VHH binders against q9vm92r272to629. Designs and how they scored, part 40

Target 1, 358 residues: q9vm92r272to629
Amino acid sequence: LEERMAFIEDYQQTQARSLLLYVREHQPAELISENGTIFSTTLDFALGKVKKMVRHAEHYSLDDARIKPPTPAEIVENQTFMVQSTDVLKSNAKFKVSEKVMAEYARLAGLYLDQIESLRPDYRWDGSRNLWILKPGYQSRGIGIVIRSSLDDILQWTSNNQNKKYIVQKYIERPLLIYRTKFDIRQYMLLTITDTKVSIWTYRDCYLRFSSQEFTMDDLRESIHLTNNSVQKRYKNKTNRDSRLPKNNMWSLDQFKNYLRIMGAPDGSWSKTYNGFKQNLVAVVMASLDETELLQNAFELYGCDFMLDEHYNPILIEINSTPDLSPSTEITARICPMVLKDCIRVVVDLPKNPTAAT
Short names: E, the ipSAE of ESMFold2; O, the ipSAE of OpenDDE; V2, 0.75 times the mean of E and O plus 0.25 times the DockQ between their complexes.

## First folded at step 10 (VHH)

Design g37 (framework vhh_8fcz_2; at its last look DockQ between E and O 0.48; V2 from the best seeds 0.45)
Fold by OpenDDE, look of step 10:
Structure g37 (fold): chain B 358 residues (1-358), chain A 124 residues (1-124)
Amino acid sequence: as target 1 above (358 residues)
Amino acid sequence: QVQLVESGGGLVQPGGSLRLSCAASGFTFSSYAMNWVRQPPGKGLEWVSYINSGGGDTYYADSVEGRFTIIRDNDKKMVYLQMTSLKTEDTAVYYCARDSSTGEWELVYPFDYEGQGTQVTVSS
């Protein structure tokens, strides 16, 4: 129940940001109509909500904030906002305000969004559609993953599947694309526990996975938005997809580096990305250690999936225990055996010889 | 024994500058790439900057790009971080760390920094 409430709050906050983003990205004249059905109070509410977010982020972590049940008045206000904002975002409803007034709202929207994005950089990856991804907690390989935009739909989905623990995550609406195609990076991580000490290892080699379809937010099908090989192998590559993309929907790290060079990415872009991997993974592992009893003399291999933003910052989207190491493509046929072989070096050779190659 | 000793931290006003130093010993310094990482209060470690073993390649986090400069002196076994236009969000303990892994698996944690770090506080 608490988690549900927290999610609802997060969804509503995201809705507020989405509305403001929408307002910021459109010309005031496009947003208004004499016969508009949306009132300025909707914008006021959104601004107020984001302003509150800014204040919270400045003083303490939102995650630490005690979730209080909303008052009846707040519930009504939120409901009204959700309906009106949805009408704007999904049905292109217009505001009944003057162009001058709308321009001012757009200015304020920009200001507040900049503030919150400065404090929460991850919000920059959000679009205006307020999309969420639902993953079964017990399943891997993209099975049962759905993307939803409606709060009611999400809540209904989770209610109908009460026997299944679902993970709800904000969908990244603005990922870095390669030739208009969604991709992620599979990065391997090895955890070793020796003498109650945890060590985190990252593999220097990785590979990219592509969607078989061009990226579009107008179609939420898994063939477009999921990059897992288990999902993509079921689909044919679209004919309009860029010919420079691989037929097997995978790139090696070297191919990616080559792409970066071709695109004129700054020198060191990969290094930045890779270091970002390390940083993110360490943070996640450390955060989980408090909740986990450490087993002595244990190791575990993980497949970590990252997306990138326009600045080549990594976004961790999933950590998989017992990752698929099948030689499904030429790329995986090469890297997977190597990863396993090298795991042995770390787990077996290194303890025997501290100078052994890892 | 590998030793990394950071210094140069302090209290500075926003817009100010600091130069951090890291003295390395106990290993062939010129053979290892070096990093600066930082830990803000209440936050995890954050990568700041990288310099390869030869000093020819340098990379920076977006948050510090254009403001920080990493350099090394292999003869002196020193790595430096010149920080300019400091911001409040730059407040952290700063560590230098080497890449000590020789294989494809890179040890990420614990960080190969042996030093106590140097405190940088940016405050008005």
Scores: ipSAE 0.525, ipTM 0.860, lowest interface PAE 0.4, mean pLDDT 90
Fold by ESMFold2, look of step 10:
Structure g37 (fold): chain B 358 residues (1-358), chain A 124 residues (1-124)
Amino acid sequence: as target 1 above (358 residues)
Amino acid sequence: QVQLVESGGGLVQPGGSLRLSCAASGFTFSSYAMNWVRQPPGKGLEWVSYINSGGGDTYYADSVEGRFTIIRDNDKKMVYLQMTSLKTEDTAVYYCARDSSTGEWELVYPFDYEGQGTQVTVSS
């Protein structure tokens, strides 16, 4: 019950941010009507939620980390907020306020969003749709993964599937697209344990995996939104798909670098992205080492999945301890054997010694 | 024996500048890319900047980009870190390190550093 309460609070906080994002995305005149059904108290509630989130992110207390049951008055206020905000976000309901008042709310929304985004940079990847991805807690290869927007639907889904342990994560609504198509980047990582220390290695080559369909938030089906190969191989590419996209739904790193050049990306954009992969992976591994008992004289190969934002910053999606290295395209037929061959150089034939002269 | 000797650290006020130096010996310096890494008090090592063997490619951690500049002089076997607009968060021991790789695997952690580092303290 405690976990459900924590998720409901997280969902409501995200709804507040979603409403403020919606307000920021529109001109004040577009949001109001004399016949509007939405009152300014809905905006006051959203601003208050985000302001509280800012205070908690800047200052932490064990008491503030606790999930406290809401009072009856808070329950009614939360329910009212959820109904009204959903009407705005899903049904284009209008606010019953003057344009002058709405313009001030838009200014405050921008201010509060900037504040929380400076403290939580990952919030910049959210949109206004409050979408969540539900993943089974076992190896799924895309099976059983769904995307939902409604709190009631999410709670019902998890109740109907309580024999499984589901992970509920915020869906990234603002991914970088290539020719209107969603993609991810498969990056390999190697951990080696030689004595009392762990070494972290990243592979210099990688590849991109594309969806078979054009990206849209109006359709949440897996052929659009799940870029892993085990899902996409079941679908034919849509006939109106941009012809510059690969028929086999994969690009090599060289093809991606060429795309960056054609699009006029700043010099060093790939170096920035790759360095971000390294930083993200080191951070995750170091956090995990505090909780993990390490085997001596071992190695572990991981497949790491990244998306990018519109500024080419990496978004770490998943680290897979059993990556699929089967050649499925001409690209994986080249890269996957190279990854394995080079692992031998690291762990068997040519071990690194950081203190030794070369 | 491979040696990397860092120098140029010191105590500075916020907003100040320092230039760190790293003298390299015992290996073919011009064949290696070089990094600066730092260790803040009570924390682990973090990467700061990179320069390739020829000096043409540089990149920086987000926390220092726009404030720090890495430079190398292959004739003198030196790497420098020009630091400006220093913040209290920049307080750390700074090390220079050789970049190392095996095949297409790049070693990202731990860094290959040999020196004692140079202390940078940004306070008051």
Scores: ipSAE 0.364, ipTM 0.680, lowest interface PAE 0.9, mean pLDDT 81
ESMFold2 (binder alone), look of step 10: mean pLDDT 82; pTM 0.839

Design g38 (framework vhh_8fcz_2; at its last look DockQ between E and O 0.48; V2 from the best seeds 0.43)
Fold by ESMFold2, look of step 10:
Structure g38 (fold): chain B 358 residues (1-358), chain A 124 residues (1-124)
Amino acid sequence: as target 1 above (358 residues)
Amino acid sequence: QVQLVESGGGLVQPGGSLRLSCAASGFTFSSYAMNWVRQPPGKGLEWVSGINSGGGDTYYADSVEGRFTIIRDNDKKMVYLQMTSLKTEDTAVYYCARDSSTGEWEVVYPFDYEGQGTQVTVSS
């Protein structure tokens, strides 16, 4: 129940940001009508919510609070905001204010969004649709994963599937696209534990996995949005796809590097991305070790899935403890055996490691 | 055996520049990627920058991107960190570190073979 209330608060905060992003993305004249049904109080609520988020982010310890149930007045206020903001975002409802007033709200929206995004850089990956991905709590390989936008639908889904222990994560609405197509990057990580020493390893090679369809937020089908191979192997590529995309829906790292060169990406873009993989993975592992017992002479191979933003910054999506290493394309037929062979070399060569000797 | 000796630190005003040097010995320098890491006062180690063995690929932490440049000279067995537009937040002891690898796996934690470091202090 405590987790449920925390998610509802997170969803409502995200809705407030989504509304402000929508306002920032449009000219003030586009947002208003003399026949508009939305009043400025909806914007006041969204601005207030984001301002509270900024204050909380600046002062981590000042007003620490457990999630508490809302008062009846707060419930009504939140419900009113949800209805009004949804009408704007999904139904193109217009504000009944002057253009001058709307322009001031747009200025404030930009100001508050810039503030929170400087404190939470990952918020720049969000759009105005407030989408969430629901995953079963077991290793699903894409089975049972759904994407939903409605708070009520999400809460109903989790209640109807309570035995499955669903995980609810914010969906990344602004991923980097290649030729209008969504992709992710499979990066391997190895964790080795010897003599109560922990070493984190990343593999230098990786590969990209593409959707069979062009990306759109107007259609939430798995064939568009779930790039893992177990899902995409069930679908045929759409015939209007860019011919430069691989027919087997995979690129090697070398192919991605060539793409970066063709697009005029800044020098060192891959090095920046790969370093970001390393930073993200170290941070996640170190956060987890406080709750993990060390096992002598253990190693674990992980498949880590990343997306990129438009500046080639990595977005960690998932870490899989039992990655599928079955060769399914020419790309995986090369890299998967090499990953395994090199894992064995790490295990055999550990006594020769200079770090272990020091 | 393996030795990494950092130098070039000092006291500098905000907006100033420094060039750190790292002299390597005791291993085949041209076979290893190299990194700079730093330890701010009272904090743990932070990765700063890295460069591959050939020098063609460089990468940087977001906090230093555009201000710092990593350079290596395989003939002289040297790694440099050119720091510009220094901020008070850059105050730290700076270490260079060798990457360890086995096949295509590279160790990203823990950092390997830091020297004594060189102090950089950015203060008005």
Scores: ipSAE 0.314, ipTM 0.647, lowest interface PAE 1.8, mean pLDDT 81
Fold by OpenDDE, look of step 10:
Structure g38 (fold): chain B 358 residues (1-358), chain A 124 residues (1-124)
Amino acid sequence: as target 1 above (358 residues)
Amino acid sequence: QVQLVESGGGLVQPGGSLRLSCAASGFTFSSYAMNWVRQPPGKGLEWVSGINSGGGDTYYADSVEGRFTIIRDNDKKMVYLQMTSLKTEDTAVYYCARDSSTGEWEVVYPFDYEGQGTQVTVSS
């Protein structure tokens, strides 16, 4: 129940940001009509909500469990806002305000969004569609993953599937694309526990996975938005997809580096990205350690999936235990055996010889 | 024994500058990439900057890009971090860390630093 409430709050906050983003990205004249059905109170509400978010981010820890039940009045206000904002975002409803007033709201929207995005950079990856991804907690390889935009749909989905534990995450609406195609990076991580000491290892080599379809937010099908090989192998590549993309929907790291050079990415872009991987993974592992009993003399291999933003910052989207190491493509046929072989070096050779190659 | 000794930290106002130094010994310094990492209060270690063994390539976290500069002197076995336009969020203990990876698996935690770090406090 608490988790549900927290999610609802997060969804509503995201809706507020989405509305403001929408307002910021459109010309005031495009947003208004004399016969508009949306009132300025909707914008006031959105601004107020984001302002509260800013205050919270400045003064409170993100982990602050101060989720208070909403008052009946707040519930009604939120409901009204959700309906009105949805009408704007999904049905292109217009505001019944003057152009001058709308311009001012747009200015304020920009200001408040900049503030919150400064405090929460991850919000920059959000779009205006307020999309969420639902993953079965016990499933891997993209099985049972759905993307939803409607709060009611999400809640209904979870209610209808009570026998299954679902993870709900904000869908990244603005990922970096390669030739208009969604991709992620599979990065391997090794955890070793020796004498209650945890070590985190990352593999220097990785590979990219592509969707078989061009990216579009107008179609939420898994063939477009999931990059897992297990999902994509079921689909044929679209004929209109860029010919420079691989037929097997995978790139090696070297191919990606080549792409970066072609695109004129700054020198060291990959190194920056890779270091970002390390930073993110360490943070996630450390956050989980408090909740986990450490087993002595243990190791575990993980497949970590990252997307990139327009600045090549990594976004961690998933960590998979027991990652698929099958030689499904030429790329995986090469890297997977190597990863395993080198795991042995870390786990067996290194303890025997501290100077052993890893 | 690998030794890394950091220095140069201190209290500075926002917008100020500091230069950190790291003295390295006990290994072939010119053969290793070097990094600066930092630990903010109540937070985990985060990577700040890196420099390859030859000093020709430098890398920065987005949070410090354009403000920090990493430099090394292989003859002196020193690595430096010039920090400018310091912000309150830059407050942390800063460590110099050697890239200790000898293979494809790279140890990322714990960082290969032996020093006590140097405290940087940015406060008005």
Scores: ipSAE 0.527, ipTM 0.856, lowest interface PAE 0.4, mean pLDDT 90
ESMFold2 (binder alone), look of step 10: mean pLDDT 81; pTM 0.828

Design n29 (framework vhh_4orz_3; at its last look DockQ between E and O 0.67; V2 from the best seeds 0.46)
Fold by OpenDDE, look of step 10:
Structure n29 (fold): chain B 358 residues (1-358), chain A 125 residues (1-125)
Amino acid sequence: as target 1 above (358 residues)
Amino acid sequence: EVQLVESGGGLVQAGGSLRLFCAASGFTFSSYAMAWLRQAPGKRREWVALITRGGSTYYADSVKDRFTISRDNAKNTVSLQMNSLKPEDTAIYFCAADTGWEVVYGTSPSDYDYWGQGTQVTVSS
């Protein structure tokens, strides 16, 4: 229940940001009408919400703010806002304000968004559609993954599937694309526990997975928005997809680096990305350790999936404890056996011989 | 017996080029990532470049776009093409072999499993 409430709050906050983003990205004249049905109070509410987010981010954890149940009045206000903002974002409802007033709101929207994004860089990846991805907690390979935008739909989905613990995550609406196609990076991580000491290992090689379809937010089908091979193998590559993309929907790291060079990416872009992998993974593991009893002489191999932003910062989207190591493509046929062999070296050889190669 | 033997070092003028070679024997070469490291007088050994088993390459910032690491699994060799050499590149260059895993948290007993004896590279101003 607490988690549900927290999610609802997060969804509403995201809705506020989405509305402001929408306002920022459109010309004032396009947003207004004499017969508009949306009032300025909706914008005021959105601005207020984001301003509050800024304050909390500056002084307190947003999580702390989510602990207080909303008042009845707040609930009504939120409901009204959600209805009106949804009308704007999904049905192109217009504001009943002057162009001058709308321009001012757009300015303020920009200001507040910049502020919150400076404090929460991850919000930069959000679009204006307030999309969320629902994942079954114990399922891998993209099975049962759905993308939804409606709060009611999301809540209904989770309620109807009570037997399955669902993870709800904000969908990244503005990922880095390669030739207009969504991709992620599979990075392997090894966790070892020896003598109550935790070590985290990252593999120096990785690979990219592509969607078989050109990326679009107008179609939320899994063939477009999921990149894992288990899903994509079911689909044919579209003819409108860029011919420079691989037929098997995978790139080696070397191929990716080549692409970066072609695109004129700054020197060290990959290094930046890889370092980001390490930082993110260490952070996530450390955060989880407080909640986990450490088993002696244990190890676990993880497949970690990352997306990138426009600055080649990695975004961790998933950690898989039983990654698919099947040789489904030339790329995986190469890297997966190597990863496994090297795992054995770390787990078996190293303890026997501290000078053993890892 | 495991052996890594470096060659190709020498004296070169600033702006010049050298190509280092490392010949490996005594172990399954294709199962190891290969790296070049260097140690300048009075300085700590520093990582220069790495090529994974799969052929992916990494470079230190100081040598990026100047140096190129490559490997030939059929010949059990790794090479380092060094272009636009600078006096600060003067060092003993070592070839090393390692597996693909990098410790990012915790302790690792060793950086690399096998080392060569090194080859001297001197860049004159």
Scores: ipSAE 0.474, ipTM 0.746, lowest interface PAE 0.6, mean pLDDT 90
Fold by ESMFold2, look of step 10:
Structure n29 (fold): chain B 358 residues (1-358), chain A 125 residues (1-125)
Amino acid sequence: as target 1 above (358 residues)
Amino acid sequence: EVQLVESGGGLVQAGGSLRLFCAASGFTFSSYAMAWLRQAPGKRREWVALITRGGSTYYADSVKDRFTISRDNAKNTVSLQMNSLKPEDTAIYFCAADTGWEVVYGTSPSDYDYWGQGTQVTVSS
């Protein structure tokens, strides 16, 4: 119950940010009409929501940590905001304000968004669509993952599928694309536990996985949005797909580095990305270790999935504790056996070799 | 018997170039990522460059855009082209066979299975 109320509040806060992003990204004249149906109170509400979020992030106190039930008046106010903001974002409804007033709202939207994004940098990946990804709590290999925008649809989906214990996460609306196509990067990580001490290892090689379709937010099908190989292998590539993309939907790291050079990416972009992989994975593992008990002389191999933002910064999407190492393309036929062999070298051969160096 | 033998070192003036070679024997060379490391006088050994089995390359910031690592699996060799050399590049350069993994937290027995004897590179002012 508490989780349901927390999600509803998170959704409503995200709707407020989505409206402000929409306003920031359009010219004021595009947003208004003499015959507009949306009043400035909708913008005032969104600004107020984001201002409270900024205050919470700057001046956090334990008194503000709990979700208070809304009053009946607050429920009506929130419902009114959700209807009117949805009309703007989904139906292109126009504001009934002057262009000068709209320009001032756009300035305030930018100001408040800059403030919250400086405190929560991951918010910079959001767009105006308030999209959420629903994942089963069990290991599904991409099966049963859906993307939804409507609060009612999300709540109904989770109620209809309670035995699957769905996880609801904000969808990343602004990923880096290659030739208008979504991709992720599979990075391997190894955890070794010896003498009750943990070591975290990242593999030096990786590979990219592409969607079979061009990216669009107007179509939320898995063939466009889920880059997992287990999902994409069920689909044929669309005929209008860029011919420079691999037919088997995978690139080696060398192919990606070549792409970066061709596109004129800043020097050191891959080094920055890989360092970000390392930093993200260390942070997640260290947080998880606080919640688990160490097993003596154990190891675990993980498949870690990253996307990139427009500046080649990594975005950690998922850590898979049972990665599929079966070759499916010429890329995985090369790298997957090497990962396994190199894992054995670390776990078995290195403890036996006295000439090994740190 | 496993052997890694470095060659191509020597004395060169600042701004000059050298190419180092490493010949491998006694193990399946194509199964290992290969690395170059160096040790300057009075300093600890530091990583310089890495090339994976598939040819992906990584470089330390201090040598990026000046050094190029390459491998020839048919000849069991790895090489390091060193351009725009500086006096601070003076070191013994070692070839190593790599596990494919980088330790990013904690302690480990080693990143590398096998090491060469090293070759001296001296860059004069």
Scores: ipSAE 0.311, ipTM 0.651, lowest interface PAE 1.6, mean pLDDT 81
ESMFold2 (binder alone), look of step 10: mean pLDDT 81; pTM 0.833

Design n30 (framework vhh_4orz_3; at its last look DockQ between E and O 0.67; V2 from the best seeds 0.51)
Fold by OpenDDE, look of step 10:
Structure n30 (fold): chain B 358 residues (1-358), chain A 125 residues (1-125)
Amino acid sequence: as target 1 above (358 residues)
Amino acid sequence: EVQLVESGGGLVQAGGSLRLFCAASGFTFSSYAMAWLRQAPGKRREWVAYITRGGSTDYADSVKDRFTISRDNAKNTVSLQMNSLKPEDTAIYFCAADTGWEVVYGTSPSDYDYWGQGTQVTVSS
């Protein structure tokens, strides 16, 4: 229940940001009408919400703010806002304000968004559609993953599937694309626990997975928005997809680096990305250790999935404790056996001989 | 017996170029990533370049755009093309073989599995 409430709050906050983003990205004249049905109070509410987010981010954890249940009045206000903002974002409802007034709102929207994005850089990846991804907690390989935009739909989905623990995550609406196609990076991580000491290992080699379809937010089908091979193998590559993309929907790290060079990416872009992998993974593992009993002489191999932003910063989207190591493509046929073999070296050979090759 | 034998080192003037070679034997070369490291007098050994088994490369910031690592699995060799050499590049250069795993948190007893004896590179001002 607490988690549900927290999610609802997060969804509403995201809705506020989405509305402001929408306002920022459109010309004032396009947003207004004499017969508009949306009033300025909706914008005021959105601005207030984001301003509150800024304050909390500066002084307190947003999580702390989510602990307090909303008052009845707040609930009504939120409901009204959600209806009106949804009308704007999904039905292109217009504001009944002057162009001058709308321009001012757009200015303020920009200001507040910049502020919150400076404090929460991850919000930069959000679009204006307030999309969320629902993942079964016990399943892997993209099975049962759905993308939804409606709060009611999301809540209903989770309620109807109570036997299944679902993880709800904000969908990244503005990922880095390669030739207009969504991709992620599979990075392997090894966790070892020896003598109550935790070590985290990352593999120096990785690979990219592509969607078989050109990326678009107008179609939320899994063939477009999921990159897992288990999902993509079911689909044919579209003819409108860029011919420079691989037919097997995978790139080696070397191929990716080549792409970066072709695109004129700054020197060290990959290094930046890889370092980002390490930092993110260490952070996540450390955060989890506080909640986990350490087992002696244990190890676990993880497949970590990352997306990139426009600056080649990695975004961790998933950690899989039982990654698919099947040789489904030439790329995986090469890298997966190597990863496994090298895991054995770390886990078995190293403890036996501290000077063993790792 | 595992052997890594470096060659190609020597004295060069600043701005000059050298190409180092490392010949590997005694192990399955294609099963290892290869790296070049260097140690200057009085300094710690530092990583210079890395090439995965798949051929992906990485470089220390200090040598980026100047050095190029490459490997030939058919010949069991790894090379380091060094251009625009600087006095700061003066060091013993070592060839090393490695598996793909990098410790990012915790302790690792060994950085690399196999090492060469090194080759001296001296860059004069």
Scores: ipSAE 0.515, ipTM 0.801, lowest interface PAE 0.4, mean pLDDT 90
Fold by ESMFold2, look of step 10:
Formats: C-alpha cells, structure tokens, sequence
Structure n30 (fold): chain B 358 residues (1-358), chain A 125 residues (1-125)
C-alpha cells in the first residue's frame, strides 16, 4: 500500500511538472481561448506542487519522509487537477485567461522548472507526456514490457498482473536521436573480487542498437521505443528510414565516433560520455556492495544499457547480470567473442603473468 | 619470448611531427588491444592512446586530435602519429598490449600484459 501511494504521489508530481513543461514550451496565445474549459487554478495547483517539491529537495526532514494518506479534500483537489491537466496535455484543451496572464504563468513555469531541475538534474530528461514504462520484475528480454500514460491504466495493469511483479519506471521522453531514430548503447562491465577487494572494469569497446522506426511520441509501439536486440530483430525497418542508419540496426563505436565528428559534436564528447559511464557504474556498484555478500575469487560480467541526452550525457537504463553474448550481427559477432576472451585474460591469464613494467 | 620494441623517437622542434612504431613478436598480436603510454621526467606514467583489436581508438584529452594510433596486424606493428608537438609531450613513450578491459575502481594485478622498453621523444622550444 505504501509503495502504491508513493507511486501515485510520484505520478501526480510528474503530471504537475509535465503541465508546466507544456506551458513553457508553447506561445501563450496558443494555450488560451475565449471558450477555454481549463481554469487558472489548475496552473496554480501545478506551480504549488512543484514549489513543494523544491522545498522538499532543499530541506528534507524526518517529518516529510513518511508518506501520508491524503485527506478527502486533497483527493478532490488532486482529481480535479488530474482531469484538467490531462485535458490540456492529451486533448489540447485551452485556458480561460488573458494572454498577459498566460505569459506570466509561462514565466513562473520556467522559473519553477529551472529550480527543480537544478536540484534533480534527471528531470531535464522528461517531457510533457507523463509516460511510464512497466517491466516484469524478472528478466524478460523485452517480453511483457509496456508503456502507459494513464494512472488508472498503470494501477489496473499492475493489479491484473500481480503474479508477475512489475517494475514501474518513468519513461525518458527526450533521448538523443540519431537521424530521428532512438538508440541505446551496450556497455560491458566486469566485477572481479579477490581477497577483500573488489575491482570494477569497463570495456573500452561498445555498440549502439537502433529502433527499426523513426522516433515519435505519438506512437508507443515497441518497434519505435524498445531498443533491445531481442525486440528489434523481429521488425523490418520502415521504408522511409534514413539510409545512413545501419540495416542491421547496430553501429560500432567507431561508427558512432564518426557520426559525432560529422555532426560537429563538442570536442571530447565521447570521452565525457564514457567517463560518465564509468562514474555511473562505479556509483551503482558501490551502493550495492553493502547489500550483497561477495564470493572470494569470483567475477561477474554485466551488460549495461545507456541512453544519451541531447547534450551527450549518459543515462543509465539498466544493468543485466546475464547478458546475451550470442552473435546476431556482424557487430556482435566481432565484439561479443572479444569481450569473453578478454574476460578470461583478466580473471585467469593476467594474475598468473603480471607485466615486468615498473 | 614476448617482445615489444619501440622505435622512431628522437628530438623534434615544437609544432613538428613524429611517428613512433612498435614491433611485436612472441605472441598473437591480432588478439590484443594495443596502447601507447608516456612518462615525463618526474611524473607518473600516463595513458596516451588505445586501439582495440577491431581498430576502435581512444585518446587522452591532452593529445586528442593531434595524435593518431593505428595498427597493422599483417606486420605486427602499432604506430603513433604525433602532430603539432608541444614541449609538454616530451617523455619516454611505451608500447603496451592490453585486454579490452579498463580498471575504473580498485586494483588490477597489472595494467597491461606486455610492455616495451620505451623510446625517448624530446620536443624543443
């Protein structure tokens, strides 16, 4: 119950932010109408909600740590807000305010969003659609993953599939795209344990996986949004797809580096991205070590999936403890065997024959 | 007997170019990623450039866009083209053979499987 209430609060906070993002990114005249059905109190509620989020992030206390059941009045306020904001975001409903008033709301929306995004940088990756991805709690390789936007649908889905134990995550609406197409980056990580010390290794090579279709938020099909190889290999590429994209939906790291050069990416963009991979993975492993018992002289190979934002910052999506290393393209046929052979050298050959270097 | 032998070092004027070579013998060269490292006087050895078995490259920020690493698996050589040289590039340059794994936390028994003896590069005013 507590987990369900926490998700409902997260969803409602995200809806408030989504509305403010929508307002910030449109001209005030586009948002209003003499026949508008949306009250300015909906904007006041969204601003107030985000302002509370800012105060919570700045001044966390034990009093604020507990999830409190909403009062009947709060339930009504939240329901009214959800209906009105959904009409704006999904149905293009208009506000009944003057253009001057709407412009002031847009200014305030920008200010409050900048405040919360400075405290929670990951919020910059969100859009205005309040989308959530539902994943089975066990490994699914893309099976049973669904994207939903409605709170009621999400709650109903998880209740109807309780035996599967779903994970609900905020969907990243603003991924970096290559030629209008979504991709992720498969980065391998190796964890080695000797005596009482753990070592974390990242593989210097990686590869990109593309969707078979152009990216759009107007269509939530898996062929557009799930870049997993197990999902994408079932689809044919759309005929209007950019011809510069690979037919097998994979790029090597060199192909990505060449793309960055051609598009004039800032100097050192890949180095910054790869350093971000390392930083993210070290942080996750260190956070996890206190919760797991590690076996001496053991190793674990992980497949780590990243997206990038529009500034080439890495976004860690998941870490897979049993990555598929079977070749499926010429890219994986080259990289996957190399990862395995280099793993053997690190865990077996290298400890037996250390270098003579100073 | 595993050997990595560097050559092509020497004295060069600032702004000039130099090409280093590393000849490998005694192991299956095409099975290893290769790297160049350098050690300036009084400083710790630092990584310069890396090339995977498949030819993917990476560079330290201090040399990016000035240095180019390449490999020739038929000749068992790796080379480093060094352009726009600066006095700060003065160092002993080492060739090394490596797995594709980089330690990013903790310690490794060794940074690289095999090392060369080094070649001196000196960049004058």
Amino acid sequence: as target 1 above (358 residues)
Amino acid sequence: EVQLVESGGGLVQAGGSLRLFCAASGFTFSSYAMAWLRQAPGKRREWVAYITRGGSTDYADSVKDRFTISRDNAKNTVSLQMNSLKPEDTAIYFCAADTGWEVVYGTSPSDYDYWGQGTQVTVSS
Scores: ipSAE 0.399, ipTM 0.640, lowest interface PAE 1.1, mean pLDDT 80
ESMFold2 (binder alone), look of step 10: mean pLDDT 81; pTM 0.827

